# Ledger of designs, part 281: VHH binders against c4kar8

Target 1, 263 residues: c4kar8
Amino acid sequence: MAELSTPSPASPAPLDGGRGDELEKFTLRGARQILQLLQDLITHRGLITAHTGGGHSFMTAVLKVDEERGRVVLDPSPDPQANRRALAAPRLTCVTQLDGIRIQFPLVGLGEGQDKGRPALFAPLPAEMLRLQRREFYRLQVPLAHELSCLLKAEDLARKPVEVSARVIDIGAGGVAVVVPTGAAEFVIGGTLPACRLALPDGEPIELDLEVRNLNRQTQRNGTEQLRVGLRFAALPRAADTRIQRYIFKTERALNAKARGGL

## First folded at step 16 (VHH)

Design hp8 (framework vhh_vobarilizumab_d1)
Fold by ESMFold2-Fast, scan of step 16:
Structure hp8 (fold): chain B 263 residues (1-263), chain A 125 residues (1-125)
Amino acid sequence: as target 1 above (263 residues)
Amino acid sequence: EVQLVESGGGLVQPGGSLRLSCAASGFTFSDYAMAWYRQAPGKGRELVATITSGGSTSYADSVKGRFTISRDNAKNTLYLQMNSLRPEDTAVYYCARVHYKVTSPTGSKYWFDYWGQGTLVTVSS
């Protein structure tokens, strides 16, 4: 994964402008791409948080894209004050999500009027839209039946080397979350676990260097304690990345097919 | 290279007996706790019995009094003597090396790092 500080897909807070260089690769500037993405927001009835400056925001939605006039039509707030703030703002920052993908775009030159006899807000089409890839922050919840494990190379309380077989509970492009018994080993946030082995269902274990990112102690319903450890892939070879992505997509498709009563 | 190879499975009638063996290689067998676990068709894995390096044993309530786990460190071999077999004992039986054990007031939880390929035990009339 790229070194990019990204908010969760569900977070309504706007991204900092100081990250312009890091965000350029995720920015859409093609007119056709922008029109298609806006249409997708209409089709999926996506709710948008529109930030009008300071601590003020309101909920809206794209009602229509007027391609001939080069503008979007937005649902006004039922709060007249929110609409007045939006019209007075030099810029709106719009934040939403589509299928877990974070979408953010500016609107400048907001006006008010009517669409088919109903009150509406109008703005020129945005010149750019930020679209953060689902793959970079998606986490597959690993089915218990898959029994995915990762052999961790860590240290015990006396700083002696210990190997711990940990169950993988979720997996993504950037890392895994595992559970270990409390007291099995000492983990330090920012520490590196070298030459760990990730066992996927098809093929030989993948050797990986893992960085500890977070720790959470949990008590199970049966009263046993476990430690949840978030681990980042420190350096992921392309072949390993391909295998992990294939496992994620294959499992997600199978789960989606099962949930929809598939064939 | 760590290897665990099970043998001794087969078809037996209810009330019968079988003895399973597990040949271990590639590590110092006497230093590790060992376990037998089983998986019945369409079900999750169940821990059947454990034996520590010192010879202390534990059993699942479902097999207690009927099964006996033992080891021969000179031969690097783990055994499971199964008596008074029932249809519900039908499963693939696996030999496993215990990597870590957690003991709590609600019971013990085990983590395994190596498993054998399994041996099928069918109890049917």
Scores: ipSAE 0.000, ipTM 0.084, lowest interface PAE 21.7, mean pLDDT 78

Design hp9 (framework vhh_7yz9_2)
Fold by ESMFold2-Fast, scan of step 16:
Structure hp9 (fold): chain B 263 residues (1-263), chain A 125 residues (1-125)
Amino acid sequence: as target 1 above (263 residues)
Amino acid sequence: QWQLVESGGGLVQAGGSLRLSCTASGFTFSDYAMGWYRQTAGNEREWVAFITSGGSTTYADSVKGRFTISRDNAKNTVYLQMNSLKPEDTAVYYCARVKVWYRDSSGSTYTFDYWGQGTPVTVSS
């Protein structure tokens, strides 16, 4: 099973406080750095998963940083019950990604009101934000042109063997996220998919075991529905780990070059 | 960009045989299911056969027992051996990469993309 203190890169679950000593070097405590990071989340329209405790969470976003009052303005949930849970929670743990880097921060003292005549949630600026630059938390969004795929060995709705060639949409040192049509196969969180094959542009496919970490149904702009599956690498050989890291590094370099050069 | 190059089509008498080949480049061939499709004059495009990365095969009822699909991953090539050809088999045959497939209570389901040029097969009576 997945542990809450060691979530896969595809999981939105918060990191455990027991890793505090190790995580200190990735913790931002400067007011200027915190303000800049929150502004970056606004600029990139970053979606935030806010965990309210008891297994509950909702999707939000930072709408505004009110520097004069020392607080952030958040988009409330369209679900009134989610907002009530958030307001009753002693703490929100917010998890998001920016340019493939995992960001996590606490919010304490949540209130509600209005911003520009619209409902909003307010919280004091966080005293700290975690910005994980560790390889295991980095997630590269795979370019569509790469056509990177993973052949999954799974079971269908009738528990019969099926093979699904799934498109890889993001990849990190610890796993991949893939998309498949809804109903293509049955996935169980914590279940193992043995002898799957990850295709990379260089060399032979990598044969590896994958553990299912999370599931999310998504509707594309064309109205087609697909299932996003978060998968953790299990028992990854050193040579395979090296090839995955090389792909991530080279692709990130190329994407950065295109962003700067406009190629 | 990936490509598929078909070959082996031609003119053949009814009852004869042809072997089609399709060589793939630009993607990791061994990770994809591959299929053959045909466009028959007067009909919509139809699938003929597909083969999974693991070698499992499925055929349309119209060709079952007469056609055999196979693959050679070392050569990035998929083949369609066509025996006991009938005039109704006259079509342009296309090689396709299968993105997703699964077997359920309704049979096998798949999505594909193809960029092969096609290879014409004409079966005379």
Scores: ipSAE 0.000, ipTM 0.151, lowest interface PAE 17.5, mean pLDDT 77

Design kc1 (framework vhh_vobarilizumab_d1)
Fold by OpenDDE, second read of step 17:
Formats: C-alpha cells, sequence, structure tokens
Structure kc1 (fold): chain B 263 residues (1-263), chain A 125 residues (1-125)
C-alpha cells in the first residue's frame, strides 16, 4: 500500500528577478490606488492568505484601513502560533483574489493589539500592491455612456489622407477596438496609423501610433454595416499607459459595483 | 452613549494615598483597554497607566512603584490606587477608553476615543 504522498502545495515560487520589468506593469505604488484596492478588499470581504515564511500561512482579512495613520488592520488568526509566526516574520506576504484577479502585497512591521475591543494585527500600509491582471489579454468593454473615441489618421481608396472619428468599443493595455463606417477609410492589416488621438474622459486626447491588427465586417441589428478595427498601440508613452490603465481600473470597478447592486 | 465618570479625587498630604475610580457605561467595558491620564496645571496631558482587557498593565516611569491601575469588569469600574503621593502628582486625572492599542518593534501605541470629565488630585502640605 504505497502511501501516495500528497505533494505539499508548492510554495509560490519567489517571483524570479528577471520578470521584474513585467511585474512592474502590474505593480500599484500610488497611495490612492493602494488605499482603494485595500478598501475594495474590505468591501468584498476578501479572504487573504498571509504567508509568514517557512511554508506557513494563515487566513486573514483586511478589517480596516486607516489612511490618516497610514496603517492597515488585519484579522488575527484563531491560532496563536500563527499569529506569533506572523509577528516574528520580517515580512508578511499577503495573497488574495478580487474579481478573478490575483492580488499580492507585502506587509512589514506587524504589531498586535486591539481595535475597538477586538484583537487585531496592525501594519503600515503596503508600499506596493501587485494586481496580476493579464493586461495584454484583458479587454474592457467600454460603456456606451463613456463615449470613448479615437481619431484615426488613415487613407482612403485613393490614398488620400482622411481623418475618421471612430467609437472605441473595447480597450486594453495593448490596444483598442474601434468601429468605423464601411468605406470611411482603407485599412491594411499590419499597417501603421500615425499620430492618432485617443480620447479618454479624464483629460486631453492621447496622441499615439496605432497598428492595424484585424478587420471584421459587422452588421448591426438595424442592418447597417460597420467595420470593426482591432488596433495595437505601436508606441505608447508611459504617461499614456498609466492613464489608460487608470481608466480601465476605474471603469472596471464601477461596472463591478453596479453589477453587485451597489449603484 | 459611552460615559466615563471619575471619582475619588481630593486634597492629600505628601506621602498620602488616594484611590480613584472611573465608572464606565454605554459599552462592553470588559472588551476594552483603559487608561489613566493626568494634566497638571500649565502642562500637557500625560499618560499615567494603562490596563488591557486581559489585565496587562503599564505605567509611566514617574509613577512606577507608587501607582496601581486595576479594573473590576463586573462593576464596570477602573481604579487607580495612588500611594506615596508627591506635590508633582497634583493634576486633574482622566479616565479614558482605549480605542486602539498595539505593540510593534517601535513600541506601544495607544489611541483614546472617550474621556471622562476628570477628578482633581491636589497634593499639598
Amino acid sequence: as target 1 above (263 residues)
Amino acid sequence: EVQLVESGGGLVQPGGSLRLSCAASGFTFSDYAMAWYRQAPGKGRELVATITSGGSTSYADSVKGRFTISRDNAKNTLYLQMNSLRPEDTAVYYCARVEVWYYDSSGSTYEMDYWGQGTLVTVSS
């Protein structure tokens, strides 16, 4: 009777140093973003696995965020030994999931005490939080009410420069899908559209180069034909990327809140 | 409504003793850490002693060995036994509820949310 040694759940491999640049794209360092994400964890009663090292972990939750004092309050383990390990650990690695997205953040400088007569663990706010969304694949369906548009600089059939205002139907970190009237311009897959302008609700349009990745003819319910154009961001400035990510994050949160009956 | 009512203050000679009481109401007294503060004339309010819900105590260095903080959870009452009183102990003494306390590598933090009206202790010959 060979005792099938249940493979010990592999300790999450230390995020290998070479993936540092990729992880940076998923790292939140803004105080407001961190606070918001922590608040979202509270709102959703997100269970957190807190890793103390040595293969040990315990379940916790964020109970409170104190912005003024720059601290987070956690639910202690019912196991006193787990709490001792947490307090002795130089770093607590917190792992959770919110809306299908893995979230990871470190806590350092843990303390124990009470909040309003209840036992609690205390830590300074995390300096960073990882939101491991596969940005390259995630596409936010843009609400019609947001009226996102992209001014496309293209050519017509005669190779005459034309400007086409296109409605953005989805947006991701890697690009946008837009709809244009059939015949508004000629698009070539692999072609570059230079100096286009993406309009976001939060400020001035973003100037960017777009690469045509796909073309799909669509017939609307009303019988009108339109062209769906998939566009990749060919060169996106860091500031523009940040704005796009912020928009996506904000919009996603709002949509999720609405879906939960909160609005 | 949370209420803290101090009593037991008065005039005492140097070397004398007093026992202060704080009657607590409006909350589950047994769940909260409690503290005594004092404010001498012309000085800021200073922490005198703390007691956790579990009965762990801490004292300011100025009162160590002379003062004892205690609690009776059945009576919802906090006490401060003050022995070997000195003129420098003259102050208004306040009972306070600890909303938050924690201990980390940097030390202990105490945050109060409710205060009593205070009781005057005068130590004079």
Scores: ipSAE 0.762, ipTM 0.899, lowest interface PAE 0.5, mean pLDDT 90
Fold by ESMFold2-Fast, scan of step 16:
Structure kc1 (fold): chain B 263 residues (1-263), chain A 125 residues (1-125)
Amino acid sequence: as target 1 above (263 residues)
Amino acid sequence: EVQLVESGGGLVQPGGSLRLSCAASGFTFSDYAMAWYRQAPGKGRELVATITSGGSTSYADSVKGRFTISRDNAKNTLYLQMNSLRPEDTAVYYCARVEVWYYDSSGSTYEMDYWGQGTLVTVSS
């Protein structure tokens, strides 16, 4: 599936279940593969965005995988309301990334309790996991030190023009995900934000039109809420596309070098 | 390190009462849910009662209304007050530490990692 016709599989936003036939080749159903992938998420301390529906999500992580008992143990949110939403949800859609590869899986039958005296969430092992290993769907998690920002041209509740400086949290060939302060602007899925400015560390800001693809109120690991907005590049001039790809390549290379610096 | 030591078992007549105690050591008692199990001769282990770190309790239908589980975190001690005892309550009673518990739409799950050696309760005329 082309990323312009659907949210990038590497983005935090869940993929549409109606595309199941097209995603079948990326779906893992072997018990050993699923267990190994979940264990890799533990080993790499992979952060998971768990979508609870209604535009809500929270940050979690896999704490333990129990093959014999057929379950996963997840880190609960410090926000009790996020946990209540998760427990009430008929399904959690979990989205994470491992070495640029998007991983998505459902959890059904969530329980709340304790593991060794510590609060935990429990769910049966997923019967399937999506592992989308394609270059076109790659999303770079932007290092905080880069202070990447995008100046958004949006509207407030009264349809008054406002400019909002949003922090870029991930970037790919098809778009960016940003964090917007709550109440700073109104966003409508499918709406276009014209003449926004993406600031990369090197060179002048890139002027581009962005389409709102998804909205999510995410509860962070510290219990605070952020509005996360997924934005698609409506059209990219060749020069802008080249600069974005260069930034992604250089940053990925630098991160890979740092990860092996202790070896 | 973890030790659970039961006491208070004995012989009682039907309709009588008995209080069991479990002294816990080697871990932060107040953080853990605790349970009482029993095993009668020729039968499997039955979960009798549970108590969470927050004080929430559950009971097997066979003992509900007759038994009361409680804890004293200052003394690291778990209790089971047994009233209106019946011959079918005759069993070895075990204190257990709950490693894992959770509630979901299907009910409750409790999994133990440590048990005491048990204390015998005999109910006979």
Scores: ipSAE 0.700, ipTM 0.869, lowest interface PAE 0.7, mean pLDDT 87

Design kc10 (framework vhh_vobarilizumab_d1)
Fold by OpenDDE, second read of step 17:
Structure kc10 (fold): chain B 263 residues (1-263), chain A 125 residues (1-125)
Amino acid sequence: as target 1 above (263 residues)
Amino acid sequence: EVQLVESGGGLVQPGGSLRLSCAASGFTFSDYAMAWYRQAPGKGRELVATITSGGSTSYADSVKGRFTISRDNAKNTLYLQMNSLRPEDTAVYYCARVEVWYYDSSGRTYEFDYWGQGTLVTVSS
């Protein structure tokens, strides 16, 4: 009678500690940060997908943040069944996007009621909010005072080589958005602009190749037409990438400090 | 401007009845929950009754079965029918607009943003 040694249940593999640390970098736990982010969602009228579990979700929005009472007010679903599920759920997982950044936060203790004569859902403020900023997708809005420019080597309508000095309006690890006067050059989506020069405040211009990714015509308040050109870095040397990242980081810190009243 | 004006208070004998009215103006009355609360001499404010915009009612245990809150949205008027009045019901009665109410696992919460000047109800032999 061979005692079949029942294989000892394999200890659950330690949850890869590395992913937790990465998420912590993107987790906001500060009360002021949370309140500010919720207020930003209100200001931008951000639509939120609220997940109730079991594969169910509904669309909502933050209507109000009450700091004194520590609560958030949400727009109820037009579907009564969705609201019932939300109220029965021990936790809502709210997912949204602001400025291309994915935001996720839990709400617990949901209640139903009315705010100023309008039906609403109520919850305590989230204890944490995840702001998943992917480096490759993050775009810094360039302060006007920095006067970043990019010298574009392009062609005009006659295919004659032209150089256009373009203002940089946003910058990220993957590229820049610039504005040019309408008719200054002919841009083709997917086309490459070779040997362009990006001017940063910290030193000599960076020479790089740019790929046209998008074109948007914009009319200014004064009636002037401009062309917004989205450009990808086609080949960026490591040293240039480091400089760009440093600029972005430094500028972001300065902007955040100013927003906090520190400057 | 939001206004709430209570009326119908007075002196009544124990076991008697009164009907309070609250005339509302300056807002869409039908959209808001309304409430009656009272303050007896030397005591704190006590919530007496609430009515939602949908007509759902709630009462304090002290008045349950004796008082009835109702509303006429066409007249923008809130009512409190008080029957079987007791000396302990002596108080100034206030009409209030509910700014916020919600129900969660901890119970129902009410917050008020406007109230009237009140009407005195005295129950005495």
Scores: ipSAE 0.733, ipTM 0.887, lowest interface PAE 0.5, mean pLDDT 89
Fold by ESMFold2-Fast, scan of step 16:
Structure kc10 (fold): chain B 263 residues (1-263), chain A 125 residues (1-125)
Amino acid sequence: as target 1 above (263 residues)
Amino acid sequence: EVQLVESGGGLVQPGGSLRLSCAASGFTFSDYAMAWYRQAPGKGRELVATITSGGSTSYADSVKGRFTISRDNAKNTLYLQMNSLRPEDTAVYYCARVEVWYYDSSGRTYEFDYWGQGTLVTVSS
């Protein structure tokens, strides 16, 4: 009966009950493994969402890993306010993907300055990194070319019904993350959006009830702010589940083929 | 390719003034933070003053209020105006390019990749 309070930054793809011993087998603590994974993020140009707390985040990337000095160098936000929030935060929670595998790691002790005349953020190497390599935890980053959208049935600030076309940025077995146009609708965590329509490239839109799981104001690399909404599939029909899994599988296979140069 | 050439050193009496110049070439000077550091005979190197690409300055406690670091990006030149000079300011003064700098909760960090050849400043009667 007692409610549990967990004051932590919103995550774009949280694990259901996924803390403690279950995550230990996916946690990297070896210095060599951490350095290699960070270097892989550089090599693959991995885009990182850095959560600063209070439902705020910004887009960044690892620019350099300095093994000798035990630090990482990150791309700062073009929004000075996002950088100030990051510097004031006791911890950043960094979330990214590599080949569809979710990676999370903390950064503590953030500094700001320059590397070779270019603005940069600096932090000590993380003591641990989470690498979730199981299919059930997989989130597909949706290709922009697919123009995947979800028509949300929501309310505006005056509590009037409104339909919002939101761009789907990632999708998994349990839900989607979408970007909502600024000021288009009001969302409350735990609220249900009935009869939304998910448009997949192949076939008719899927009608779904969606539950709001998280909200995050994200500062983009160009300095603009977007509202990212994490949505859970509240009641997913078997046929809809099959179509979503097929889309994920087909798209991942095509992306893997493209990364390997096709034929 | 990167070159830093200091000038303006010399002999000056206590209480006097000198202006040091550093001519920079081989890189985009306006993008880099720059520094002056010094080394007195038989002593280690001391960071004297820094200036960021945005113009923010910092000084060693020993020179604060007496020395002024400045830059002219159009001329690719770094300056150090030294006033109220003391015998303990006697040193070889070096211009340096800052490769890395940052501020965090523990303070300021500066790392250098290029140094000039130095110019001698002697403060004596």
Scores: ipSAE 0.679, ipTM 0.859, lowest interface PAE 0.8, mean pLDDT 85

Design kc11 (framework vhh_vobarilizumab_d1)
Fold by ESMFold2-Fast, scan of step 16:
Structure kc11 (fold): chain B 263 residues (1-263), chain A 125 residues (1-125)
Amino acid sequence: as target 1 above (263 residues)
Amino acid sequence: EVQLVESGGGLVQPGGSLRLSCAASGFTFSDYAMAWYRQAPGKGRELVATITSGGSTSYADSVKGRFTISRDNAKNTLYLQMNSLRPEDTAVYYCARVEVWYYDSSGKTYEFDYWGQGTLVTVSS
């Protein structure tokens, strides 16, 4: 192809990124919770994207959950090649959304056959399911026109305190990603930046303690280097959380309205 | 109303042959996998043979090469051709509808939801 498809913000791709430790708090491991969630997918006819690896996926649905036999029954693809890929895969990664909640779970040991005369795929019950609110996984790409900034309180190479005004490139319920010029300050993964100030429209800056989660160096088209810094909110007062969520939802609605307007 | 009615049982001498039939009604026979199983007095149930809707067959080791399962979808009928009969084949033979079957890395699974009343096969001199 001349161009590759850009993933939609709502793409049902497997959740990737961050520390595995962060996802543990959203993981269900109780048998009753897993059974109830799978039954909810049946009740609401939730469509599932099953990823078979190598960029391949197919649409399926849970047809039945059999607690006594410890298995799920899935709707096979009308495409025989998709079913063959699924059966050959060591693991399926299943992704769906139910009422604004993202759900992701693995299936291993897939079989093919029939249930009451109808073709079906069979798998053991998943041992775990990831369940998280849209707010936990959603990241708003901040419009450049908003000039959203975060004043970082960091140290230079000589360990002297410096303040760096960083541009916020994305924001979510759990943190922000910012860009800074290379060499403006020293950042260490796992390090804490105390008393930073996030400037949102319509109010005073929010004072926050931020934890450095990731670092990514990029060279701009003009040859200058910039550093992307992923920052986690270490603790977030309710008032600050409310303001951040209000900004995210208001901006998303405005962007969606603009896109619907043919832009 | 699902009904399975077996026929063709009887007394036969060792080395003889019998053909069992199972008349199915109350469901779309061609969609379902079907099976024959048997039970001798005082013994557990043994799965004898299976046939899928697509015609794929399987047999218990005790009957391989001697028994043949087949189906006639136009007549809604399942058959079991039994050759080279032995006294140990003496049992009540049951027709069964397969509710669930599947193949995975651990092998094949079959689960049954309806059974006939059975037909007695006696192999004796």
Scores: ipSAE 0.645, ipTM 0.851, lowest interface PAE 0.9, mean pLDDT 86

Design kc12 (framework vhh_vobarilizumab_d1)
Fold by ESMFold2-Fast, scan of step 16:
Structure kc12 (fold): chain B 263 residues (1-263), chain A 125 residues (1-125)
Amino acid sequence: as target 1 above (263 residues)
Amino acid sequence: EVQLVESGGGLVQPGGSLRLSCAASGFTFSDYAMAWYRQAPGKGRELVATITSGGSTSYADSVKGRFTISRDNAKNTLYLQMNSLRPEDTAVYYCARVEVWYTDSSGSTYEFDYWGQGTLVTVSS
């Protein structure tokens, strides 16, 4: 159903605003907390997916937080159309991740201009930021070296069956987000993709039924568009769930060890 | 390091014309938006005109149609052509470098980090 408001861990898509009571405990409203979190995003060079509505988004980053003037400065898209969509939107919904924790915040009153001669987007500081510390919302960013893929069984524009190899960009307990090659298949939110195959580094591909939860045409930092698809595990056998959790755990431990000057 | 030097001010009769110049140095002039400000005796500063690095211009309603801002990036120089001058235009005129500017649904915001010393324009009989 289209009106399900339950947050899905399978997608970078914005969480439903009607969930106010359940999300309030994860919502930061203190000015100091908001400033610190935005500064942490700068320090960690966190990439932000900014949703402009209509299934469109672009990649950005916080360049600067101006405490005195109460504003954030964002990196504009090299695609002028993405910037025009952002400026026309009544709000920008920014989604990012810091140490596996999903962070989401609105920006209202977006402007375009320059900071010290460089193009920039400007917005007032958000009055609130959502920081989801719950493990079911945790998303592991899949290392490119792992070459994680999911073979999707979908349909083309003529409703003919097609198989699409999609790169897995993030994975969690409830699903995956994938990048689909341009024009490869048609996807419908709420549609089921049966007998898809998720390839993990160790062992045979896992056969899964996947539900399409969200679709996003994301403009990359280089100005090109890609289709990102959020997919929910419709039913997950215990053995498959164990393998996915083991992969997430092992990969996170390896990444944390490398960050601390390990291997 | 950053220097802005105004010239071209003076005494002029009502209805007359003056051209102000601002020589910029110490930064990549072509990258920055620039502005002209003025301050009349006993009044606050008024933003008169702006020009972006791309050449887009804006004007205060009080001078629109009479003043023209322009730039010569090869000479690192900002200009203000002032026509049909009125006694109310009497002020010290300042060249300014725009550190930050942006436009949103509410209008345009301009913030300045460097100003010149100013040049006096007196419009009087």
Scores: ipSAE 0.684, ipTM 0.855, lowest interface PAE 0.7, mean pLDDT 86
Fold by OpenDDE, second read of step 17:
Structure kc12 (fold): chain B 263 residues (1-263), chain A 125 residues (1-125)
Amino acid sequence: as target 1 above (263 residues)
Amino acid sequence: EVQLVESGGGLVQPGGSLRLSCAASGFTFSDYAMAWYRQAPGKGRELVATITSGGSTSYADSVKGRFTISRDNAKNTLYLQMNSLRPEDTAVYYCARVEVWYTDSSGSTYEFDYWGQGTLVTVSS
């Protein structure tokens, strides 16, 4: 009777250094963003797995964020040994999920104490938080009230340059889907639309090149035919990417808050 | 409402002893760490002693071996036994509730949310 050694849960492989550039896109370093995310964890009572090293971990939660003092307060383990390990560890790796998105952040300089008579663990605010949104695949359905638009520079059937104002129906890190009236322009899959303008609510339109990835004819409930155009961002500037990500994050948060009955 | 009321201060000769008391009310006394601090005339506030909810104590170097902080949770009372009093111990002594304390590699941090009105201790020949 061969005792099937249940494979020890593989320690999360150290994030291999080569994926560093890709991870940077998902890393929050802004103080406000970090604080907001920590506050969201509090609000959602998100359980956090805190890894102390050596294959050891314990369950915790963020209890409080003190912006003024730059500290986070965690719920200690009911296991005193786990707390000792946490305090002895040079780094605590915290892993959690919020709205299906994996969040990871380090804590260093842990201390033990009390907050308002309750035992707690204390740490400085994390310098960074990793939010692993599969950005490549996530598409935010744009609320109609936001009235996002994209000015497309295209050609008509006669290859005459035309500008088409298209409504953005979804947006992700990699591109947008827009709707245009049928016959407004000729689109070719794989074609590039240069110097288009994406209008976001937070400022001036973003100028960018768009690549046509898909075309779908849609008939609306009213019988009107529309063309849905899937567009990929071609060579998106970093500043533009940041703005788009910020919009997506903000909008997603607002939608989730509404869905929870908060508004 | 949280209240801390100090008592036991007075005039004492050098080498004498006093026992200060702090009556606590309006909160679960047993859950909170407590502290004594003092303020001498013309000087800033100085932490004198702390006691955790579990009874662990710490003292300022200036009072080590002479002062003892203790608590009676059944009576909701904090005490400071002061022995071998010196003129430099002359101060208003305050009882304080510790809202937050923690110890890390850099040391211990204490934050207070409530304090008493204080009791005057004068050590003079």
Scores: ipSAE 0.796, ipTM 0.912, lowest interface PAE 0.5, mean pLDDT 90

